VH-VL binders against q9h9l3. Designs and how they scored, part 99

Target 1, 176 residues: q9h9l3
Amino acid sequence: PRKMVAIDCEMVGTGPKGHVSSLARCSIVNYNGDVLYDEYILPPCHIVDYRTRWSGIRKQHMVNATPFKIARGQILKILTGKIVVGHAIHNDFKALQYFHPKSLTRDTSHIPPLNRKADCPENATMSLKHLTKKLLNRDIQVGKSGHSSVEDAQATMELYKLVEVEWEEHLARNPP
Key: E = the ipSAE of ESMFold2; O = the ipSAE of OpenDDE; V2 = 0.75 times the mean of E and O plus 0.25 times the DockQ between their complexes.

## First folded at step 5 (VH-VL)

Design y12 (framework fv_fezakinumab; at its last look DockQ between E and O 0.06; V2 from the best seeds 0.00; counts 0 for: pae E 10.0 > 2, placed apart)
Fold by OpenDDE, look of step 5:
Structure y12 (fold): chain C 176 residues (1-176), chain A 123 residues (1-123), chain B 111 residues (1-111)
Amino acid sequence: as target 1 above (176 residues)
Amino acid sequence: QVQLVQSGAEVKKPGASVKVSCKASGYTFTSYYMHWVRQAPGQGLEWVGWINPYSGDEFYAQKFRGRVTMTRDTSISTAYMELSRLRSDDTAVYYCARSGTYYYDSGSRFDPWGRGTLVTVSS
Amino acid sequence: QAVLTQPPSVSGAPGQRVTISCTGSSSDIGAGYDVHWYQQLPGTAPKLLIYDNSNRPSGVPDRFSGSKSGTSASLAITGLQAEDEADYYCQSYDSELEGWVFGGGTQLTVL
């Protein structure tokens, strides 16, 4: 068992014209894909755009949602000391108003060996959906009901596992 | 020194509208939310709504939706609350109060408060 | 009308300890939202007394303290003084109402 978790967050729009991304759901899975955390989260400000088409978040989900301050504490407790895997993970950390150590962060959107394996340019930013389809032959984020953060987190972990050995060796030789 | 200076007392008839002002000084007006809270004579505090002076976004308590309008003029660091279709039970002291932009970052506590504006609705 | 419940009045003699309770629900205090307390002297605007459950702003003496547990919060005043005679209000946030809520207020009388 490795001290590794994968995270995926869903955000809603707040602030001017809903352009601010606020955390509304967070899912965390372990190395085996088991769900460690999956909660709807109540932003500390008025929601302007639920972005339901993408986020899957609806107003009803916010009725008993966990307050951001509380949820953040719970999430940080899980992440602390672990290698955290995510896709475009800087967005998740930004929404959490949290910065995980770079040495313990793995972003599947910035792993050249992963892109190479998917026959994509090494320096290109590919979507989680594309990589998952190409490398895992799995369809995620289908339909119009919005994303499943659990599904996305699981896919992210599975993708990373494909290149884990190679990438960890690279990082050991080239610490960020 | 942070100060909130409110407009003077108002006397209105039922059905009329009232607009109360709150001029802020001593801090960056657009960096904090402005809340409005009222207190009927001898009664407790009741939250009316808030406005984000930076964006102009506002949110009102369900009770006041359709009757209240909150605005601001950033050029003079002033927030406004307009209440229409006034009733006798709208008689109260109306306070403006400052808070942070997020509830977990001084966004839920109100500090400071204006001195209040008495609005009397009587036939 | 008030969402949070406070005793309408409390009293104590100078030097005594008094407590004011604030009872909420699972959608406000019980949901984990912070509680704040305000002091309102006669004829004046409310003043922040305690924030984030137990913190004192500058200028507030340490004889004022706040705590929170479960769906309730409490304000304690030790060494009661004549100038403490005022109305006290608790405040929190309600996730169902999507807004700030106050207690009904407690009138403190110093005997």
Scores: ipSAE 0.015, ipTM 0.610, lowest interface PAE 7.5, mean pLDDT 91
Fold by ESMFold2, look of step 5:
Structure y12 (fold): chain C 176 residues (1-176), chain A 123 residues (1-123), chain B 111 residues (1-111)
Amino acid sequence: as target 1 above (176 residues)
Amino acid sequence: QVQLVQSGAEVKKPGASVKVSCKASGYTFTSYYMHWVRQAPGQGLEWVGWINPYSGDEFYAQKFRGRVTMTRDTSISTAYMELSRLRSDDTAVYYCARSGTYYYDSGSRFDPWGRGTLVTVSS
Amino acid sequence: QAVLTQPPSVSGAPGQRVTISCTGSSSDIGAGYDVHWYQQLPGTAPKLLIYDNSNRPSGVPDRFSGSKSGTSASLAITGLQAEDEADYYCQSYDSELEGWVFGGGTQLTVL
C-alpha cells in the first residue's frame, strides 16, 4: 500500500580540488515512469568542476537553478513515507544530506534476484547501463554529453519492476 | 581506541557564548558525521545538531537555529560547537558523538560518545 | 516533552526479566527508522547498548535484546543484575522534525 518512486541525481565537484560531489540535478519518477520532479539545483558551495562529461551539467544550467535548501525541501516532501528506488542510491541520499529509512529504500545495484535475471553473480555490483542493456534491451547514457537523470530514473524503476514481487516478499520476511 | 576528548567545564554568565571542542582519534575524522547532544541536570538527552567534518556542512535542530554554530579543524581532527546568547536553561552537559554514514543507512547509532562538557550558566 | 515515550521507571528482582517500552509516531519509528538503545550509568556518558533495533555491539551481554514493531520498540533485559541499575534511552530519527530524537529515559531499579 505504500507508493513507490524512483530517483536519480547528477552531481558536480565542489570542495578542495572539486572532489566533493554536490547535487546539481534531481529527477523523480512515479511507478509508471511519469516525471514528478526534475530540477537543476544550485549547490550551496562554489562549483569547482561541473563534471559535464558525466553529469551533463553546464554553467548555463545554474543561472536559474533552484537553491539547494529549497530543492531539498521539495524533494524530501516527495520522498517522505514512500518506497524510494535508485541505483547506488546511497550517493543520491548523501548528496541530499538525507536519511531515508532502510526499510523503504530499494537499490537496484544490490538486488540478488535482479543480478540472477541478468545472469550475473548475485553479489556483484552492476552498473545501471549494464543491467538496462541486459534486461530491458535498451541503451542508456549514450554519448559523451552526460547522463539524463530522467532517463536513468525511469530505467531504474523498470528494472525494479522485474523483481518487485519477489524482492518485496523477501524484505517482508527479512527486514533490513 | 576510538576516542572523543572534550574540552573542560565552563562557567558563563547569561548573554555570553561558549565554545566546546571535541578531538577525535582512532578513526578517519572526515568519514563520519559528528553530532552534539546535551543533557540538562536531571533531564534526558536532547539532540543539538551535526557537522560533516569533510565538507564543513552543518545542520541544527530547530530549537537551536540562530544560536548555535558548529565548525571543525580537519588538521587536528577537532569539532567545535559554539552556543551564543546563553541563558540559565542552557546549563547542561554537552556531548559530542560520532554517527555512522549518512547514506541510506538512516537512523545511525551514536558510538562513541565524548565524556561531556559541563556548561553552567549563572549570574 | 520527549518525542519518544518511555515509562519513567521500571523495576525487577535479580535474575528476572524486565522490558522497557519506547513508543513513537508515524514520522519516526512508524516511518521505518531504526531504534537504538543507550545505557547511562550515574555520572557517565551514554553507552551504545542495542543498535538497528536488535543488534548488540561487542562486549554487551546477550541478556540484553531489542525489538521493534509498528510504532514501538522494546528493550528486554533477562537475568537481571545489580549492575544493570541505570537510565536507559531509546533513540530514533523523526522525518517531520528532521532530527534525532530520544525517549525521556527509564530509570531501572533492581530490587
Scores: ipSAE 0.006, ipTM 0.584, lowest interface PAE 10.0, mean pLDDT 88
ESMFold2 (binder alone), look of step 5: mean pLDDT 92; pTM 0.946

Design y13 (framework fv_fezakinumab; at its last look DockQ between E and O 0.04; V2 from the best seeds 0.00; counts 0 for: pae E 12.0 > 2, placed apart)
Fold by ESMFold2, look of step 5:
Structure y13 (fold): chain C 176 residues (1-176), chain A 123 residues (1-123), chain B 111 residues (1-111)
Amino acid sequence: as target 1 above (176 residues)
Amino acid sequence: QVQLVQSGAEVKKPGASVKVSCKASGYTFTSYYMHWVRQAPGQGLEWVGWINPYSGDTFYAQKFRGRVTMTRDTSISTAYMELSRLRSDDTAVYYCARSGTYYYDSGSRFDPWGRGTLVTVSS
Amino acid sequence: QAVLTQPPSVSGAPGQRVTISCTGSSSDIGAGYDVHWYQQLPGTAPKLLIYENSNRPSGVPDRFSGSKSGTSASLAITGLQAEDEADYYCQSYDSELEGWVFGGGTQLTVL
């Protein structure tokens, strides 16, 4: 009965010259791809670079955005006790200033059976866009509007399902 | 122990082609990308491209597209780089390097490197 | 012209601390791509020294350290020793060039 969710985040530039990556959107979906959380998030620092070409974040999105501390609390309540799936998920946890238990974390950028299905080297890091195209026949992150974290979280969950049985058995035999 | 063994030095005339080999041992050859990097005498490092030894897919730096071809033979765990229409400024040591696989968006580290193959292009 | 900018040379006396800078742009280090560092002794291949900004591979002494901020990265070497004389290269990925990019190299001299 342990529930599984997928997460994806978008970041903007804060700090001097916009060099710090700060959380500006977070989406969480359940096993079936239903949206459990999807909010624009106002960083605690002044935004220097919206990074809109990649993030999809624009100034108008920040007008009613949830302050970071409040959003973080909401997000962590959803994640606690669950298996959390993501792609290069350490970046998402870094942006949340949070570390989820390794035994409950699944990173689709580091699953050898998933790479094998995509005809890629087992230990290569592949982009979410590339894996999604190869394994799900979907194009994500298209156009000039930037990424959609809902779309990306849904794709990440579907990718994990392709290897879930094999990988969960592997982890049961090889706990961290 | 992970090791990359490269073919010996070559001397070529302008307009010729060269093919450098890189034999991997101590790990599963098809589990990691292989990169090629060159270094002209007294100069810095310049990335040439990569090959996926599992699929055979390649990707080349823009400067080399149309002149470089990367291949591999999985039965002998060997990667190859061929550079055509050689000119004097292609004189360099050509390294193969296995990439780290942590994350694509964070860039890959190169470890280990071959010892390099000197290619000299002169009349 | 190297994509990442490093000072051509740096020097220090034994036991001292030196720092080597690596400056990129908004399409490489500034886009959040990791920085790796390599040491190249004369006549040898490069060797991985620091990866993913600040991590040391097994066998690299803790007097080597790395950091990244904004569009720049830094390699610090404390307790400088004669065997540290080498060329040092930073490396990252650049999304506009669609490739891996290196600094021009820094020649470290131990006085």
Scores: ipSAE 0.006, ipTM 0.550, lowest interface PAE 12.0, mean pLDDT 88
Fold by OpenDDE, look of step 5:
Structure y13 (fold): chain C 176 residues (1-176), chain A 123 residues (1-123), chain B 111 residues (1-111)
Amino acid sequence: as target 1 above (176 residues)
Amino acid sequence: QVQLVQSGAEVKKPGASVKVSCKASGYTFTSYYMHWVRQAPGQGLEWVGWINPYSGDTFYAQKFRGRVTMTRDTSISTAYMELSRLRSDDTAVYYCARSGTYYYDSGSRFDPWGRGTLVTVSS
Amino acid sequence: QAVLTQPPSVSGAPGQRVTISCTGSSSDIGAGYDVHWYQQLPGTAPKLLIYENSNRPSGVPDRFSGSKSGTSASLAITGLQAEDEADYYCQSYDSELEGWVFGGGTQLTVL
């Protein structure tokens, strides 16, 4: 198995105006899509907006949620030394207050060959939902119950696998 | 300079209500949480609750739920704490204190504090 | 009654080193929440003394220091002076109570 994982995070709104995105769930899967980590996380500040429509997070999920600093430690242990795949992954890292080495990061929202394969402009930022439907013929993030971070992480990994060989060769020739 | 100016001492009878004010200056009132902490004579500090001055959202310690009401007037940067059904063991100095919105890091410390308001409950 | 546990009193002679302990649990200090310390001089409001476990606000002498390990924190005062006579409180956040918690306070006497 490859030393590669995919990550997806769900965030809630915090801060005085609820505009701060705080980590409330994190899911990590391995190369085969097996779940390595999936936990609700208690943000380090008061939740103003659960953003349930998108996040799927409800107040009841926070009752036994893992405190942020503890969860962060657990997550970082999993990510360390691995190639981390995500979609718009800068948001996940920001929420984690952690930045993975750029050379070990793969963002499926910024892989031109992936967009090309999906008949999209190479320099456009496409949604995970769109790419998943187009390339995997699978519907994700359906309904109004919110997203599944596990499902999203798995989809992200599958998408990357479609262009892995080509993209890794590109990165080898053009290291970030 | 950041300052919290509290209202004067109060003397109340059991069963009555008291409303203490805390006027903030020197910073953006709606960008920080306001906490209330009390201290009975010769005793330690006890957290009462917090209010988000921007949204008006509040959270009270379980001990005070049903008796305490925290409000604010953003037009004059003033927070209020009202405690009802007063009893003798409510006699204490009540402090307002500013904090950030985080439970971690710099957002969780209380700074500054008001000078306190003595509330005496006696028959 | 206080969630965090402090010794009720400590004492030292001028110039000595004293330490004040603050013991919490897995739901507060042990959960990773920061510890803050406050100094309360007689007849005054509490004043922030140490924040985020070990940081000193401007104006606080370097003879005051804080540390945190596991479920406990500690305040150390070196070169004890007469003006240090006061009550000291530790503070943290408790995830189970969903609120801020204080230690019971420690009265420091300078002999």
Scores: ipSAE 0.019, ipTM 0.655, lowest interface PAE 5.2, mean pLDDT 91
ESMFold2 (binder alone), look of step 5: mean pLDDT 92; pTM 0.943

Design y2 (framework fv_fezakinumab; at its last look DockQ between E and O 0.60; V2 from the best seeds 0.00; counts 0 for: pae E 12.2 > 2)
Fold by OpenDDE, look of step 5:
Structure y2 (fold): chain C 176 residues (1-176), chain A 123 residues (1-123), chain B 111 residues (1-111)
Amino acid sequence: as target 1 above (176 residues)
Amino acid sequence: QVQLVQSGAEVKKPGASVKVSCKASGYTFTSYYMHWVRQAPGQGLEWVGWINPYSGDTFYAQKFRGRVTMTRDTSISTAYMELSRLRSDDTAVYYCARSGTYYYDSGSRFDPWGRGTLVTVSS
Amino acid sequence: QAVLTQPPSVSGAPGQRVTISCTGSSSDIGAGYDVHWYQQLPGTAPKLLIYDNSNRPSGVPDRFSGSKSGTSASLAITGLQAEDEADYYCQSYDSSLEGWVFGGGTQLTVL
């Protein structure tokens, strides 16, 4: 079986009125929750909105942040060839401007068995916070200091592990 | 109706630069990537690169890095591809083509295509 | 020269079945990336024919079908018609190049 990693990214606002979401932090953990990567990332454009309340990103974090192009290379090296688990992972890949094979992607926001286990509609899109509370009895993304991408990545991996066997069998029978 | 209208044919000398335009209509210009693909006479298709019209970010095939520049004007929904230091083997029909911004949103397939712009490089 | 390998040409009589192969590598089709097919009529721009290995856009007849296995993909055309005479290209994504790649193209002749 292929190695599995979970990813979570934090974005800041750039461009006109800060509407462009630019990568500002990326965290990657392995199957056991060990941190493989956790870096602040400097966008190529001027930051208009740090979105600190959600992102946890502050101006001071950008002082020694890794330039985007360098960080992207480091991240892609870790992701290549692996099964990548994330929540609403399209946002992470979009921010990375990266294309990962569908067959090697696992999005916990689109796994019906996971929703079923949480007593949620199978076709609904539930938040990571909600699923983590329901299934892991753990509170994440609390307070006003913003999200922890490491914490979110770890939670995402733990959630996936709950349905891994069932979902992998499903995917084997129904490849995307 | 989604349409990509490209600029007219160009004739250039070796060493010169050419800038081809692609005007998009019928969809939200900034919600899709714009790709450029070229085809030499009697040859196959070759991917040149893409631009994200929303952010302006670009990625070029290694073969063209340092020689190609992709830009866009969102006010008129137009993408541009400029190729410099032209050589005879740059003679080709250059196509713009639309794709999604992510692999899961049609990002990997090209639809639709412009009608192409013939660029001829000759002494 | 092309990253994906296609036969240069195939031919068939009207009503027959023809297949066009597309062979990739471990960094593209074999890496799990989907394959798309394009039809290019003489003197025209390419047109999307098959996407995500086996899906047909609206307007494409069901006599066109696609499949993928391992490092290869295949386009099948049943009930071959004169209007099918064209060049066909497969496309995928290459992780090592971080870009899209095309096959060399196959010229289909209807006899």
Scores: ipSAE 0.669, ipTM 0.882, lowest interface PAE 0.9, mean pLDDT 94
Fold by ESMFold2, look of step 5:
Formats: structure tokens, sequence, C-alpha cells
Structure y2 (fold): chain C 176 residues (1-176), chain A 123 residues (1-123), chain B 111 residues (1-111)
């Protein structure tokens, strides 16, 4: 049994002028890419901008979506005690209103060995789409319906596996 | 300068309720969680719960569920904690404290703290 | 009962070194959650002393240091001064309680 999961979230715009990002979908996969959680989530605030071209979220998805408080409880139960992998994962945790320990967090947007494998500058923040195309020979986030958080979580886990041994060893030598 | 200013001391009888306020200044009130922590005389620190000032969402420590209510007024950057059905062992200083960001690179530290509000419950 | 265990008191002479331990469990420090330390001077609110296990906020001298290993954390204070006499609390997050947890506090006496 593996104690590592990958997470990805889709956000909608709330707050003034829709500039606050609020959770509207969350997907969690295990080490093998099997889906552990995938729900549309109703933000507790009025949705100003669905951001559909990126989020894939439409008004119809919110009709029977799980209320944020309930969804957050379900998600946190899955994340607790596990290594959580994500891409620019700080945005996902912010949308969840949640803190995960640094020692159990892996962010594929901030892993220098992963950038080196992609022939990118070590300090650059590279998009998930770019890394996935370059390192996994996959096109993600294609089509007219916005991003899929399941697809993105699965890609994130596969990217981490490319550097897992090296990065886990590095973190052991250089504790966060 | 980030500052948390709390309401003045309260004296209450058992069975009553108390509402403590915490006014934030020097930062964007809705961008950080507000926590409440209490300290009985001569005792240690005990976490009560948090509120997300943006959404109004709350989470309470198990010990206080059913007796505590946390609210906020974003128009005046003020958080509130109300504790009901007071008992003598609720006598404590009640602090508000801002958490750091909930993001993995910032940790989950409490900074700053309010100066505390003494709540005395006596019969 | 405090979730994190600290010695109730420690003491040291001026100029000496003291260490304050903070012991947790597999659901808090042992799960990899960071440890923060607070100093509470008599009659005042707690103030952040060490964050993310070992970092000092601006204004905290480097004679204060922190570390974490396994299920435990430690605060070290060197060059003890009279003004260091205070209560010290460690803090972490506990996943089983889904909440923030503190040590019981350590009263430091400088003699």
Amino acid sequence: as target 1 above (176 residues)
Amino acid sequence: QVQLVQSGAEVKKPGASVKVSCKASGYTFTSYYMHWVRQAPGQGLEWVGWINPYSGDTFYAQKFRGRVTMTRDTSISTAYMELSRLRSDDTAVYYCARSGTYYYDSGSRFDPWGRGTLVTVSS
Amino acid sequence: QAVLTQPPSVSGAPGQRVTISCTGSSSDIGAGYDVHWYQQLPGTAPKLLIYDNSNRPSGVPDRFSGSKSGTSASLAITGLQAEDEADYYCQSYDSSLEGWVFGGGTQLTVL
C-alpha cells in the first residue's frame, strides 16, 4: 500500500470582480492513478466568473454540487497523513482553506531535477501542460471543455514518479 | 504594522454567554485565517477554532463544538468569538491570532496575537 | 492534558545553554507537521519565536535555535540572559484531532 496521492483542483471566480479563486472541482488519485475522489463543489460565495475556458465549470455543474464544507471534510480525510503531490499546489491548498505539512508536500512546479529533465531552467515555473508534453509525450488540457482535474492529477503523479527517487533522497539530505 | 485589537475584559455568571471581538489592521483581513486560543489562569494555551474571514467558514476544536460560534464583519475587519453556557472553568484569557498562509512554503504559525481578553466566570 | 509534551520547567545560570524539548506523536510532529515556538513574557501575549522548525523572525537573535527529529522538536537558548525568563510553548498541527496543538509550556528560570 502506497501513502502518496496527487491532487488537482478547478477554480471559479468569487469575490469582487471575480478575482478570488474558489474551489469548484477537486480530483485526487492514488500512486497508480486510480481516482479516489472527484466531485464538483459548490463554493460558499456567489460565483461571479465560472472561468469555464480553463476550469471546465458551468452553471449546470453547480446545481447538485457538494457544498464546500462537506467536500472539504471528505478531501481532508483523504489527504491526512499522506504525501500530497500537486502542481503549483499552494493554489489548491488555498482553495481548500487547508495547510499540509511541508515535509509531506511535493510541488512539481518547484522541483529542479524535473525542470532539468525537461531541458528547462531549474528555477523556472513551468506549466503542467508543458512538462507533460515534454516528459510524458502526452497532450493534456485539450478540447473545448476546459481542463480535467482528473487528467491533471494523473499527469502530476506521473511527472513526480520521474524524479521520485532523486527528489526523496534530496529531501532526506536537505530536510524542509 | 499588523495589529489585532481585542475587546475589554468581561465578567459573567455561569450559564451566560460572552462575545469577544478582535479588530484587524495593517493587512488584508480576508486573506488570512483568524484563530482563537485561550489560556486559563496559570495554565497553558488551548486552541478553540478558526474562521475564514472571507467566506465565514469555521472549524472548532471538538471540546468547544456546540458552545462556540465564530463570526466576522468584513466591513470593519473584525472577528468575533461567542462562547455560550459558560462554566467556571471557562475563565481564561481569550486570544485572537492570525495564522500564516495555509500554503506549504509558509507553515502554519500564529503571528501576530491579540493582547487577550480576560473572561471571568463567577457565581 | 497538552497534546505535545514539554518539561514543566527548566533553569540555567546567566550565560549558560538550555534546551527545551517538545514531544509529539505520529499524528502531529511524527506525521511531518512543522513545529513553531512562542515566548510568553509575564503578563503578555505569546510572541512568535521560531517558525517552521528552525527559522527566526526578524528581531530574534541567533542564540535562539530550533530543530526537529522524528516525533520531537527542541528549542535551544544559548547565552542566557535575565530577560529570557518566560514561558515557552511549542505548537504543531495534529491530523487526528484536525486542529492546532500546543505543548503544556515550559517555565524558564534564569538564576
Scores: ipSAE 0.006, ipTM 0.547, lowest interface PAE 12.2, mean pLDDT 88
ESMFold2 (binder alone), look of step 5: mean pLDDT 93; pTM 0.954

Design y3 (framework fv_fezakinumab; at its last look DockQ between E and O 0.07; V2 from the best seeds 0.00; counts 0 for: pae O 7.8 > 2, placed apart)
Fold by OpenDDE, look of step 5:
Structure y3 (fold): chain C 176 residues (1-176), chain A 123 residues (1-123), chain B 111 residues (1-111)
Amino acid sequence: as target 1 above (176 residues)
Amino acid sequence: QVQLVQSGAEVKKPGASVKVSCKASGYTFTSYYMHWVRQAPGQGLEWVGWINPFSGDTFYAQKFRGRVTMTRDTSISTAYMELSRLRSDDTAVYYCARSGTYYYDSGSRFDPWGRGTLVTVSS
Amino acid sequence: QAVLTQPPSVSGAPGQRVTISCTGSSSDIGAGYDVHWYQQLPGTAPKLLIYDNSNRPSGVPDRFSGSKSGTSASLAITGLQAEDEADYYCQSYDSELEGWVFGGGTQLTVL
């Protein structure tokens, strides 16, 4: 079977008003939740808003951060050829300026069986925090210190594992 | 063919303002950033700032903040740079130059360049 | 005034190899940002010569090459021709200055 990884990214605000989301941290874990990659990333432009409350990113984290282009290369090397699991993963790929093959992408924010299992409407977009609490009985993204991309990536993988068999069968019958 | 056509030479007095235009063709204007770079006579290149033609967002070098205003008219694929409170040391050839929207793709390199607009500030 | 440091001038005879250095700092080239090179012929606008440290745009001869190491970059020109006489500028991004930066330029004379 094809190897599977889960990814979660944290973004900071760049541009004149900080409205541009730029990659500032990326975490990748394997099927077992082991960390394969976890780096602070230096955006190619000035950071206007660290969005620390959500991102957990602070100015001090950028001192030795990996330049975006270098980090992107490292990350893409890990993702290439693998099934990539994420939550609202289009945001992560956008931040990476990368498009992973749709057939090898799993977005836990768009898996009806997962929502069903959580007693949520199948066509609704639920947060990672909510699904993790409902299905894993675990609290993530707690406090004011910001998110942990490692924790989020691990939670995402664990959520997917709950519906993996069913969903993979569905995808096999209905390829994107 | 991608082209950047700039407005003609300007002669201004100290304290005045100048507005230089840069008309783009041969590509989707809103899909690329537009940069402005100046070069004083016999001197090197100096980055002034950039504008995102899609959103209108701008970012200026610290040296020019408060004096420079970059705008665009998407209907005619034209970018503008206005510099106010002109001084003699603002005398330079001003270039517009295209880049990608992101650093990784082509956001950090400038290609192509306009032919430049000479702005002379003299009393 | 230039953030990146270049020699003011270099010279060579036709057919020779010349090298132009570009020295930065820990906040630009040393931070991992790419270096680009531009050629400016007399009385003309700059033209992209090398991008992303070592890549040549279409139309640029292979006798032009670029490299980057540590806080410095280098432009090499082999088989020097009369038409290569021009000013050459390196460019990068500086995280402290929050913008793009250029070298002071190097005037290449073909003897």
Scores: ipSAE 0.015, ipTM 0.608, lowest interface PAE 7.8, mean pLDDT 91
Fold by ESMFold2, look of step 5:
Structure y3 (fold): chain C 176 residues (1-176), chain A 123 residues (1-123), chain B 111 residues (1-111)
Amino acid sequence: as target 1 above (176 residues)
Amino acid sequence: QVQLVQSGAEVKKPGASVKVSCKASGYTFTSYYMHWVRQAPGQGLEWVGWINPFSGDTFYAQKFRGRVTMTRDTSISTAYMELSRLRSDDTAVYYCARSGTYYYDSGSRFDPWGRGTLVTVSS
Amino acid sequence: QAVLTQPPSVSGAPGQRVTISCTGSSSDIGAGYDVHWYQQLPGTAPKLLIYDNSNRPSGVPDRFSGSKSGTSASLAITGLQAEDEADYYCQSYDSELEGWVFGGGTQLTVL
């Protein structure tokens, strides 16, 4: 069977008026929550808005950050051939400029059995913070100093485990 | 019916540029990626790149970077591919093809295809 | 040179079965990316024949079927008919090339 990892990314604003979201941190954890990758990443464009309140990224993080092209290569080597779990994972793949196989992609923001366990409407898009509080009794993303992509990736993996058996069987019978 | 209608055949000299158009109808133009694929006479299919018509983001195959530009006009549901500094080995039929969004429920298959635009580069 | 390897030609008599192979690598088919097949009749654009390894679009007869295993995929055509004479291309995504990749094409001749 294929190995499973969870990913979470933080973005900063680049381009005109800082409207473009560019990758500035990426964290990957394995099935047990051990950190496989956690790097600050230097976008190829000038950073206009660090978005620190949400991203946790500050100028000092960029001094030793891995250039985007190098970091992307390292990240894609980890992801290749694996089931990748994320929350609203399309944003992470967009920031990586990467298409992961759909049969190997799991998005905790859109899993009906997970919503059912949280007593939420099955087709609703639920935030990671909300699901984590409801189902894991944990508060994540606390305060205004920004999110931790390691914390978020670990929470995402734990959430998926709650429905893994049911959802993997569903996908096997109903290929995406 | 979903359709992709391409501009007519072009004849160009080496060193010139060509701009091919692809007009979409029968679906929401900004919801699907548009790809460009070329086929030299008697040869196979070669992927050139894609454009996201919603954002205008593009990605080009390495072979074509620096020579190809993909754009779109959402007001007329039309995608464009411009290839510059043409060489004789750029002679090919150039197809547009729709694929799904980057959301993982339909992303990789090309359906439909335009009928193709023959670009001939000769001196 | 094509990224995915197909035989350049195959042939069969009417009513027979043929298969067309498509061999990739660990960065495309072997990484779990789906394979799609296109039929190109002489003088026409490619048309989707099989998608997501084994699914047929509406209007494609069930004598066309596809499969994938490891780094390879296969298209099978049973009950060959004269109108099946065409070029056939497999297609996938390759994470190292960061793009969509095609086989070199297979010319099917119905004898």
Scores: ipSAE 0.037, ipTM 0.671, lowest interface PAE 7.5, mean pLDDT 89
ESMFold2 (binder alone), look of step 5: mean pLDDT 93; pTM 0.951

